# Miniprotein binders against q9rrp1: the designs that were tried, part 4

Target 1, 274 residues: q9rrp1
Amino acid sequence: MASLNSALRTAQHVRTATRGALLWGYEQKLAREVKANGKLPRHLGLILDGNRRFARAAGLQREMGHSFGADKAHEVLQWCLELGIPSATIWVLSTDNGSREPAELAHILSLLEREARQLAVDPRIHANRVRVRAIGQHDNFPPQVLAALNNLEESTAGYEGMRLNIAVGYGGREEIVDAVQSYLRTQAAQGATLEQAAENLTPDAIGAHLYAADQPDPDFIIRTSGEIRLSGFMLWQSVYSEYYFCDVYWPGFRRVDFLRALRDFQGRDRRFGK

## First folded at step 26 (miniprotein)

Design j1
Fold by OpenDDE base, fold request of step 27:
Structure j1 (fold): chain B 274 residues (1-274), chain A 102 residues (1-102)
Amino acid sequence: as target 1 above (274 residues)
Amino acid sequence: DPEELEKTIAEAQKLLERLELLLRFIQRALKWAGDPLLEWAQQALEQAKELLQKLRELLKQLEKRGNPEIKEQLDKLEKKIEELAERLKKIAEKIKQLEEKE
């Protein structure tokens, strides 16, 4: 009996070491396949969901889940740069924060300030000429958070590399309202009447006033946490997006999970309503 | 009982992973030191000390069971616990040095 249990445990250790080596070999194979296909999204959307659930599952405080979520965003940025993905939008914070505890919201905002200050001096941002923008409604953000976001945008404004949008205080309905308001202000500044502004209102006119109007629509949107919904993320722009729902909490999202999502995108026939 | 031993090893591995996560959190909080991050680093340090103690207790329980088939696993677990304990000491020293500067 002892010899059979030793053989089963040695087979499990060989299975775990072989599973680690097989997982690494599989990830390297998958990375080669994704690179060799060359069909990458021009604009990648990421819904960063499951930070609190990750913390709870690990027996950590909620705040630690958000901190690990920020680190995962740095890893995904690196993976996007290594693959040559031209644009990415990451959804960090919605407009609907009324259900968050004040301490959790204060932590997320302090984390955002810190991450913005870090990105503004990150050698990878400058070496790769990454243009970073914050998108959303920020009027109610703490002054120090606004200053950190503005400094990040200014520090990268002249860069023509990868575009990174950080969606914070972002809602898809709110973005459409802000776009229509911006359109109306532009029409008024041109001396248009309200009637002329209404007649000139087209889908393209709204599109030109969205927060990231100088970027293509998202080709591919990944959501973590197993939730099968967009929750208003890039509500206007997502009309022809491909979607991938990953049953992994955001801080647990691995390079292999990212490469699987990209392989899934590569296998899709994008007909654009044809 | 082999099943009880396997459960106890799986518990020790979960606590080890949790301790590694806490230590990564604290190390990050300390790189970005501002007032709210120091408080969170202190709270996380006390949680990490508690987890390290629980891990050492579980290791001692596993060692007392004297199963030669798990000795190599226990030696690897012990080595990893002591590597994390040394990281925790260096973190605790950095926290104290920050507290003394405020």
Scores: ipSAE 0.025, ipTM 0.372, lowest interface PAE 5.5, mean pLDDT 84
Fold by OpenDDE base, look of step 26:
Structure j1 (fold): chain B 274 residues (1-274), chain A 102 residues (1-102)
Amino acid sequence: as target 1 above (274 residues)
Amino acid sequence: DPEELEKTIAEAQKLLERLELLLRFIQRALKWAGDPLLEWAQQALEQAKELLQKLRELLKQLEKRGNPEIKEQLDKLEKKIEELAERLKKIAEKIKQLEEKE
């Protein structure tokens, strides 16, 4: 008689192999359902949260959490390309993250430089003609980080494929301030008085001066980590966005979790305030 | 105790997953090695060596407790530990070669 333990372990191996095969079969079913519906976001927002918490839960250094977060961003880019999502914005670094320990900020910036250099030579970027931009306040970034970001932008500037915005040093209030400042400078260059600039100030005038003004507003924003807030991510543009909060740390975010989010978006009736 | 054996196997599997993550991190860091990536690769290497040692100790404990029914699982775990140990050795050699060039 095979002992109860042999039967339980054969059942666990069969359960792990069957869970793997069932999970794969389920993911392939979800991918077919999402593709067959065809209703995809025109602009996907992603708040990359939980890198540190992932590392802590895995008993890894914080730095490893950010590195696995970057690997996950490459996977999500691949998933966006496979589905034909036209635009994505990923939030990597906030303005408020400047209050982090100097060593952790230096790490994130060094990681950003590395990832920017990697993307600038990534065959997937060039083969798919992905136009990459960094959005946010970069004036205080190290020169080598700025050079890597600029090289990435320049190397992809002529591409008409998927648009990828990397939000780094990004804050939604700061973006609105920068947009208003840019508007005022444009008005001044046109010879407008301050009074005329105030009279000409509309929501569309602000919108035209946002960091990614040449893209549609985000249709769908996914946040990881179980946190139910935007934290200023695309603060202006998110007015009619659908939101999905996933209780998974960013480095643990799976293709199945992404497909579930897209299926959830597809089921929503977008009324646009009607 | 079968429950103690299952707990020890689950612990070994969790340590193995952590070691695989560390090795992926180090391998990623070493593709674009430069300061501070080399320092983090070194720190992650030492953590990976410690995890490997803990895995080998848990494996020895599991083998001493050896139920014939788990032998195939232990043999698979041992093989995977030694595959990771050889990857870790090659990583350590590559780190050392980078340190000697700076």
Scores: ipSAE 0.021, ipTM 0.413, lowest interface PAE 4.5, mean pLDDT 82
Fold by ESMFold2, look of step 26:
Structure j1 (fold): chain B 274 residues (1-274), chain A 102 residues (1-102)
Amino acid sequence: as target 1 above (274 residues)
Amino acid sequence: DPEELEKTIAEAQKLLERLELLLRFIQRALKWAGDPLLEWAQQALEQAKELLQKLRELLKQLEKRGNPEIKEQLDKLEKKIEELAERLKKIAEKIKQLEEKE
């Protein structure tokens, strides 16, 4: 009986090891297919969802989910660099933080400061000449966080490679309001009356005042955690974006999941209107 | 070099905190697990092994470069590393057991 149990455990171990090898092989085949196709998002949007639920499902403190989510963001950056995706926006903190406890928010902000400081000296950022920007409303961020974000932006400002936008304190409706305000201030500085500013207002005029107006609109957006909704991510820019909704929580998002999303993008008809 | 020793000890303490949280998360996830969490747990186990290896390398550096004045800190660090190594071993056995049942 002991010998039989050992044989059964060995057979199951071989099955598990074989499954792992087959998944690895599938991932490599999929990576080759994605690269061979060559069609990649010009601007990839990432809605990082499920950090808290990931931790809660395991009975852990919410803060741990955010820490693992930060680690995953580094992995995804690496995947984007390996494939040569030219622009990405990652949504890490929304403007609606009123439902979060102060301790959780403080942890997220301290993690942001730490990650920004690490990115500023990250060899991958500099070797690939990644230009990093923080987009959103930062008025109420602690000075240390602002300093870390500013240093990251300044140390990469001259880079012409991949563009990485970190959406912190970001909300799509707030972005639109900020763009309208910026437009109106520009018009007023030119001596325009309110009537003239209204007459000059077009979609392009507002688009020119968005946070990352110098980049193409996102053409592909991935959202984790199984939620099938937009939640205001890049609200103005994403009206024609293709969307991919993945069931895994963000900390569990694997390279094979990423490659599947890209392959799905490659198989779609373009419906962007001009 | 006291300044370098203090910096190394601080980094080891940070890595210990990360490792402990990671092990607690894996252990909790395995109690609730489905296939997506089991695969993540396998990947996290490899990360935990790497963190433990880094911690042991830092401890070796501290023992080589340390002096008697930091002995108490070194003993506490070593004890915690051993504790987490045992927890990692038990988690690895549990993951292997769960893989066999599938």
Scores: ipSAE 0.000, ipTM 0.134, lowest interface PAE 15.7, mean pLDDT 79
Fold by ESMFold2, fold request of step 27:
Structure j1 (fold): chain B 274 residues (1-274), chain A 102 residues (1-102)
Amino acid sequence: as target 1 above (274 residues)
Amino acid sequence: DPEELEKTIAEAQKLLERLELLLRFIQRALKWAGDPLLEWAQQALEQAKELLQKLRELLKQLEKRGNPEIKEQLDKLEKKIEELAERLKKIAEKIKQLEEKE
């Protein structure tokens, strides 16, 4: 029995190694296909979901789920850089903070501070001249979090490579309100009356005042954890976005999952009528 | 001093968490191809070595105080420190292998 158990353990290791090689080979084939097709999102949106559920499934504290989620965001950034995706927006924290326990929110904000500090010195950001911006409503964030976000934005403000938006304290309805307020302040600075400002208001005027107005609208949005809704992510800008809903929690989102999503995006142009 | 002992234990636990997270970042960076990530991993390895040294110093401080009521906590800390030290050693070996290929 001892000899048999040793042989069985060896066979399991061989099967595991073989399965890994087959998965790697499939991933490489997908990568070649996606690259050969050449159609990539000009602006990729990412709705990060499932951090808490991932931690619960693994028997870990909630805080570790958010840490693994941050690790995964670094991996996805690398994949975007390798493929040359020119713009990405990642939704990290919504404006609806009232449902979270204060300790969990404090941890998320502490993690955000740490990750912003690390991104500011991340060699990938500087080598690829990635311009990073934090979008959302930040007035109620702790001063140390605001300082870390400002430092990250300032240290990359002159970069003209990939554009990365971190949506934190973000909600689509709040973004629209902020855009209207910004529009009205611009009109007032020009001496416009309220009636003139109303007459001058167009969809393009609102679009010009959104958080990341200097970037094209997202054309592809991926949401993890299988939830089939956008929850207000880039509400104004996403009217023509293609959507992909992935049945994995964010920390478990693999490169093969990313490549499958891109292949799906590439195939959507094949509609031949009704 | 029980209050100072609890502060030292809490500091060690925070450093363990930071070291483990840093090692995970290094491991993920080593899975990505490219010289910018290898350079970052080399720098991060030095930070990980410094964190490990700090943890061992804190463990010595706790052992020097000889409080028998915290023996179980000290054993858990020591075991985790050695686990992370072994992971750090393996990561350092991998980085040296990648440096030689470059």
Scores: ipSAE 0.000, ipTM 0.114, lowest interface PAE 19.5, mean pLDDT 77
Fold by OpenDDE base, fold request of step 27:
Structure j1 (fold): chain B 274 residues (1-274), chain A 102 residues (1-102)
Amino acid sequence: as target 1 above (274 residues)
Amino acid sequence: DPEELEKTIAEAQKLLERLELLLRFIQRALKWAGDPLLEWAQQALEQAKELLQKLRELLKQLEKRGNPEIKEQLDKLEKKIEELAERLKKIAEKIKQLEEKE
């Protein structure tokens, strides 16, 4: 009996190793195909969804689902750098925080502080000259979280490599309101009347006051978790975005799933409303 | 020196903006109500008291300089400091009511 159980365990290890080698060979082929096509997004949007569902499915605490979600964001950054994607926006936290348990929100904010401090000293950020920004409404974040985000932005502000936006306290309607308020303050500082400010209000005038207005609109938005919606992610900027809904929880999102999404984008004809 | 007066007014305005931001944080942390956010709200309340004290000291220094040209700006600054002090008092009472429920 003991010899048969050892042989079955060894056969399972050989099957898992052979599946791993076949998957690796397929990923390397797919990566070469994606690179050879050359049609990459100029700005990649990522909606990080399924952290809680991943934790529940794994028999883990919700907090561990967010931690594995942060680790996955570091892997995706590496994949973007390896492919030469110029800009990415990662949606970590919405403005709709009131629907979360206070303890879970506190954990997410503590995790954000830790990850911001890690990115500010990450050799991959500095070696690739990645410019990192936090986008959203941060005025209501803990002082220590704000200090960590500001230090990350200041530490990378002079870099001209990949642009990474971390969307935290972010909502697409709130961004449009903040843009219109910023526009109105700029018009008032120029001595414009309310009537003149209304006449000068164009789509481009709003666009110039959005978060990360110095970047192109997102060409491609990936959402994980199997949910088929944007939930207000880059609401203004997404007008001509391509969308990919991946039926994988964010912490389970693999390099092969990312490369499949990019191959799907490469096969699309972008008409821009024509 | 007029340049030193402008610099001190600009410092008072920056401290005022920082205090307004901190009070918005505390008010939102209290809406999210739970033990980890209450601890952050308590720490932020102490920082807000220190900022308010620094603002009152800067205002007294500006008033002692007795420049009639800035009097209207000082009266606006004083009114804004007292508005923020009243908001801070209401926040402190709300924190205390949450601590007594735990």
Scores: ipSAE 0.000, ipTM 0.180, lowest interface PAE 10.9, mean pLDDT 83

Design j1
Fold by ESMFold2, fold request of step 27:
Formats: sequence, C-alpha cells, structure tokens
Structure j1 (fold): chain B 274 residues (1-274), chain A 102 residues (1-102)
Amino acid sequence: as target 1 above (274 residues)
Amino acid sequence: DPEELEKTIAEAQKLLERLELLLRFIQRALKWAGDPLLEWAQQALEQAKELLQKLRELLKQLEKRGNPEIKEQLDKLEKKIEELAERLKKIAEKIKQLEEKE
C-alpha cells in the first residue's frame, strides 16, 4: 500500500510537470504559427469584460478590478505592437452609468486620467507612432480627465503608425444618434430642408459621421468573460466583423488566449456584403 | 492517509494562489491610491497576514508527517511561502511610510 501511494504521487508530479511543459510549448508553437501565417486583423476590437467579477473572485472591491484591467490593456497594446496590428479599439466604459455607484465611476475616471497622462509620455507610443483617440460622449467628464485625454490625442495626432481608439463613455446607439445629428447639422448649414436631408441620407452618409470615420471597419472583435453578445460595441461598423468570445475575465486574459483568437481569425472565411 | 495528505497539499496550493493574487491587488492599490484605497489596502494586508499564517500551519502539518515522496513539493511550497512573506513585509513597510507622510 505504501508502494502504491509512492507510485501515485510520482505519477501526479509527472502529470503536473508535463502539463506545464505542454502549455509552454503550445504557446510557442502558436506564436510561430500566427507569425508565419501573417494575416492579422486590420482593425481589432476588444470588449473588456469581467473586471468586477475578477475582483470578486479575489475578494476585492470592484474598483480594484478596473485597475488590474488597465494593466492588462497595456499588455495587450504591447502584443498588438509586437505583431504589427494596425488599428485597435478598446471598450473601457459604456454609457450605461445607471448600474454603477458614483464612487466606482469616479475611480474609473481617475484611473483613465492617470493612464492617459502616462500613455502620453510612453516611449512605445512615440517610437511606434501610435495615434491615440478617445471616442464616446465626454461632456460630463471632469475637466482634468478631459485635459488628459486632449493632451494624449494632441501629442499623437500626427502619427501614422498604429491607431488606438479608447472607447470611453461609449455606446453604439448613442454613436449612431450623434452621427445622425452631425449629418443633420451639416445639411442645415448647407441650406437643406428637412425633406432634402431625408432624401440625401444614405448608409455612407451616416458612416462618414461616426466617431472614428477615418478608419476601416473592424474585421475582428474579441470579447472576454464568455458572454456571447456585442452589447452595442461599434454597432454600425461591425456588421461584417468576425467574433471571438473568450470565457476568461479581462484581467486574466493571457497571451496564449490572444494568440488563440488570432489563429482562429486566420482560419476563417470572412463574410462579404453586397 | 495518502488521500488526506493530498487534500492538505491541494488546500495549501489554493491558499498560496489566493495570497499571491491578493498581494498583487494590494500593490496595485498602493500605486493608484487615494485615502479610500489606502484604507482598503490596510484591511487587505490583514487578510494577507491571516492567509500566510494558515499556509505556515499547513506547511507544519505536512512537515510533521515526514514523507520523503512529498519532499520536493514541500520544498517548493516553503520557498514560495517565504517569497510571498517577504513581499508582504515590503508592502507593510510601504503602507506605514504612506501613513507617516500624513
């Protein structure tokens, strides 16, 4: 019985060590496969979900989950730069503030300010000529947050490398409404009647007034936390996007998870609209 | 009892993982802290101390049973516990420094 116990323990140690080695080897193989294939998203969308649930699993306040989510966003930026992904949009905060306590929202906004100021001096941003833009509705943000976002946008506005959009205060329905309002104001400035504006309205006219209209539509969108829905992320632009739903919380999103998503993208047939 | 010993090792591994995550969160909170986050970090530090104490008691139980086949696992567990204990000590010193600046 003692001999059997010793053998069982040894087998368990071997299995644990073998699993670790297999996971490491798998990530390296996957990285080589993704790089060798060479097909990458032209515009990658990222729906960051699970910050609060991550904090709950660790026995922490909700605000701390958002702080760890910000750290993960820096890691993903690095992975995008290493692979040469030309455009990314990261959804940080939706317009739905009604389900969040004011203290949690204030913490997210203060974190946004600090991250924007740090990113504005980040050597990776400048060396890779990353153009950064904040998209969404910002009218109610504190002045210091607006100043940090404006400084980041202005200091990178001339860059022609990677495009990074930070969707904060963002909702897809609100984006469409803002685009329609912008269209109508343009028509009014040209002297158009309401009937003329209605007759001139086309899908391209709406598309031209979206927040980041100067960028291609996203072709790949990753959502963490296992929920299989878009929740309004880039509603207009994402009609032909490929989707990947990952069931890890955002702060736990690993490089191997990112590489799996990219391999999956590389193996798909994209749908083309008429 | 090999089944009971394996359960004790598994419990220690779960607590170790939880302690490491908690220390990471405390370090993050200190980087981004205002007064409410410092208060949270102080409370979380006490939780981390309790987890560390539980881990040391589990390690003592495992060492008391004196099984050569688990020697490598015990050495790895002890090394990680001491590593996290040192990180916890440094976090406690940083919190004390932040309190004294007030």
Scores: ipSAE 0.000, ipTM 0.180, lowest interface PAE 14.7, mean pLDDT 79

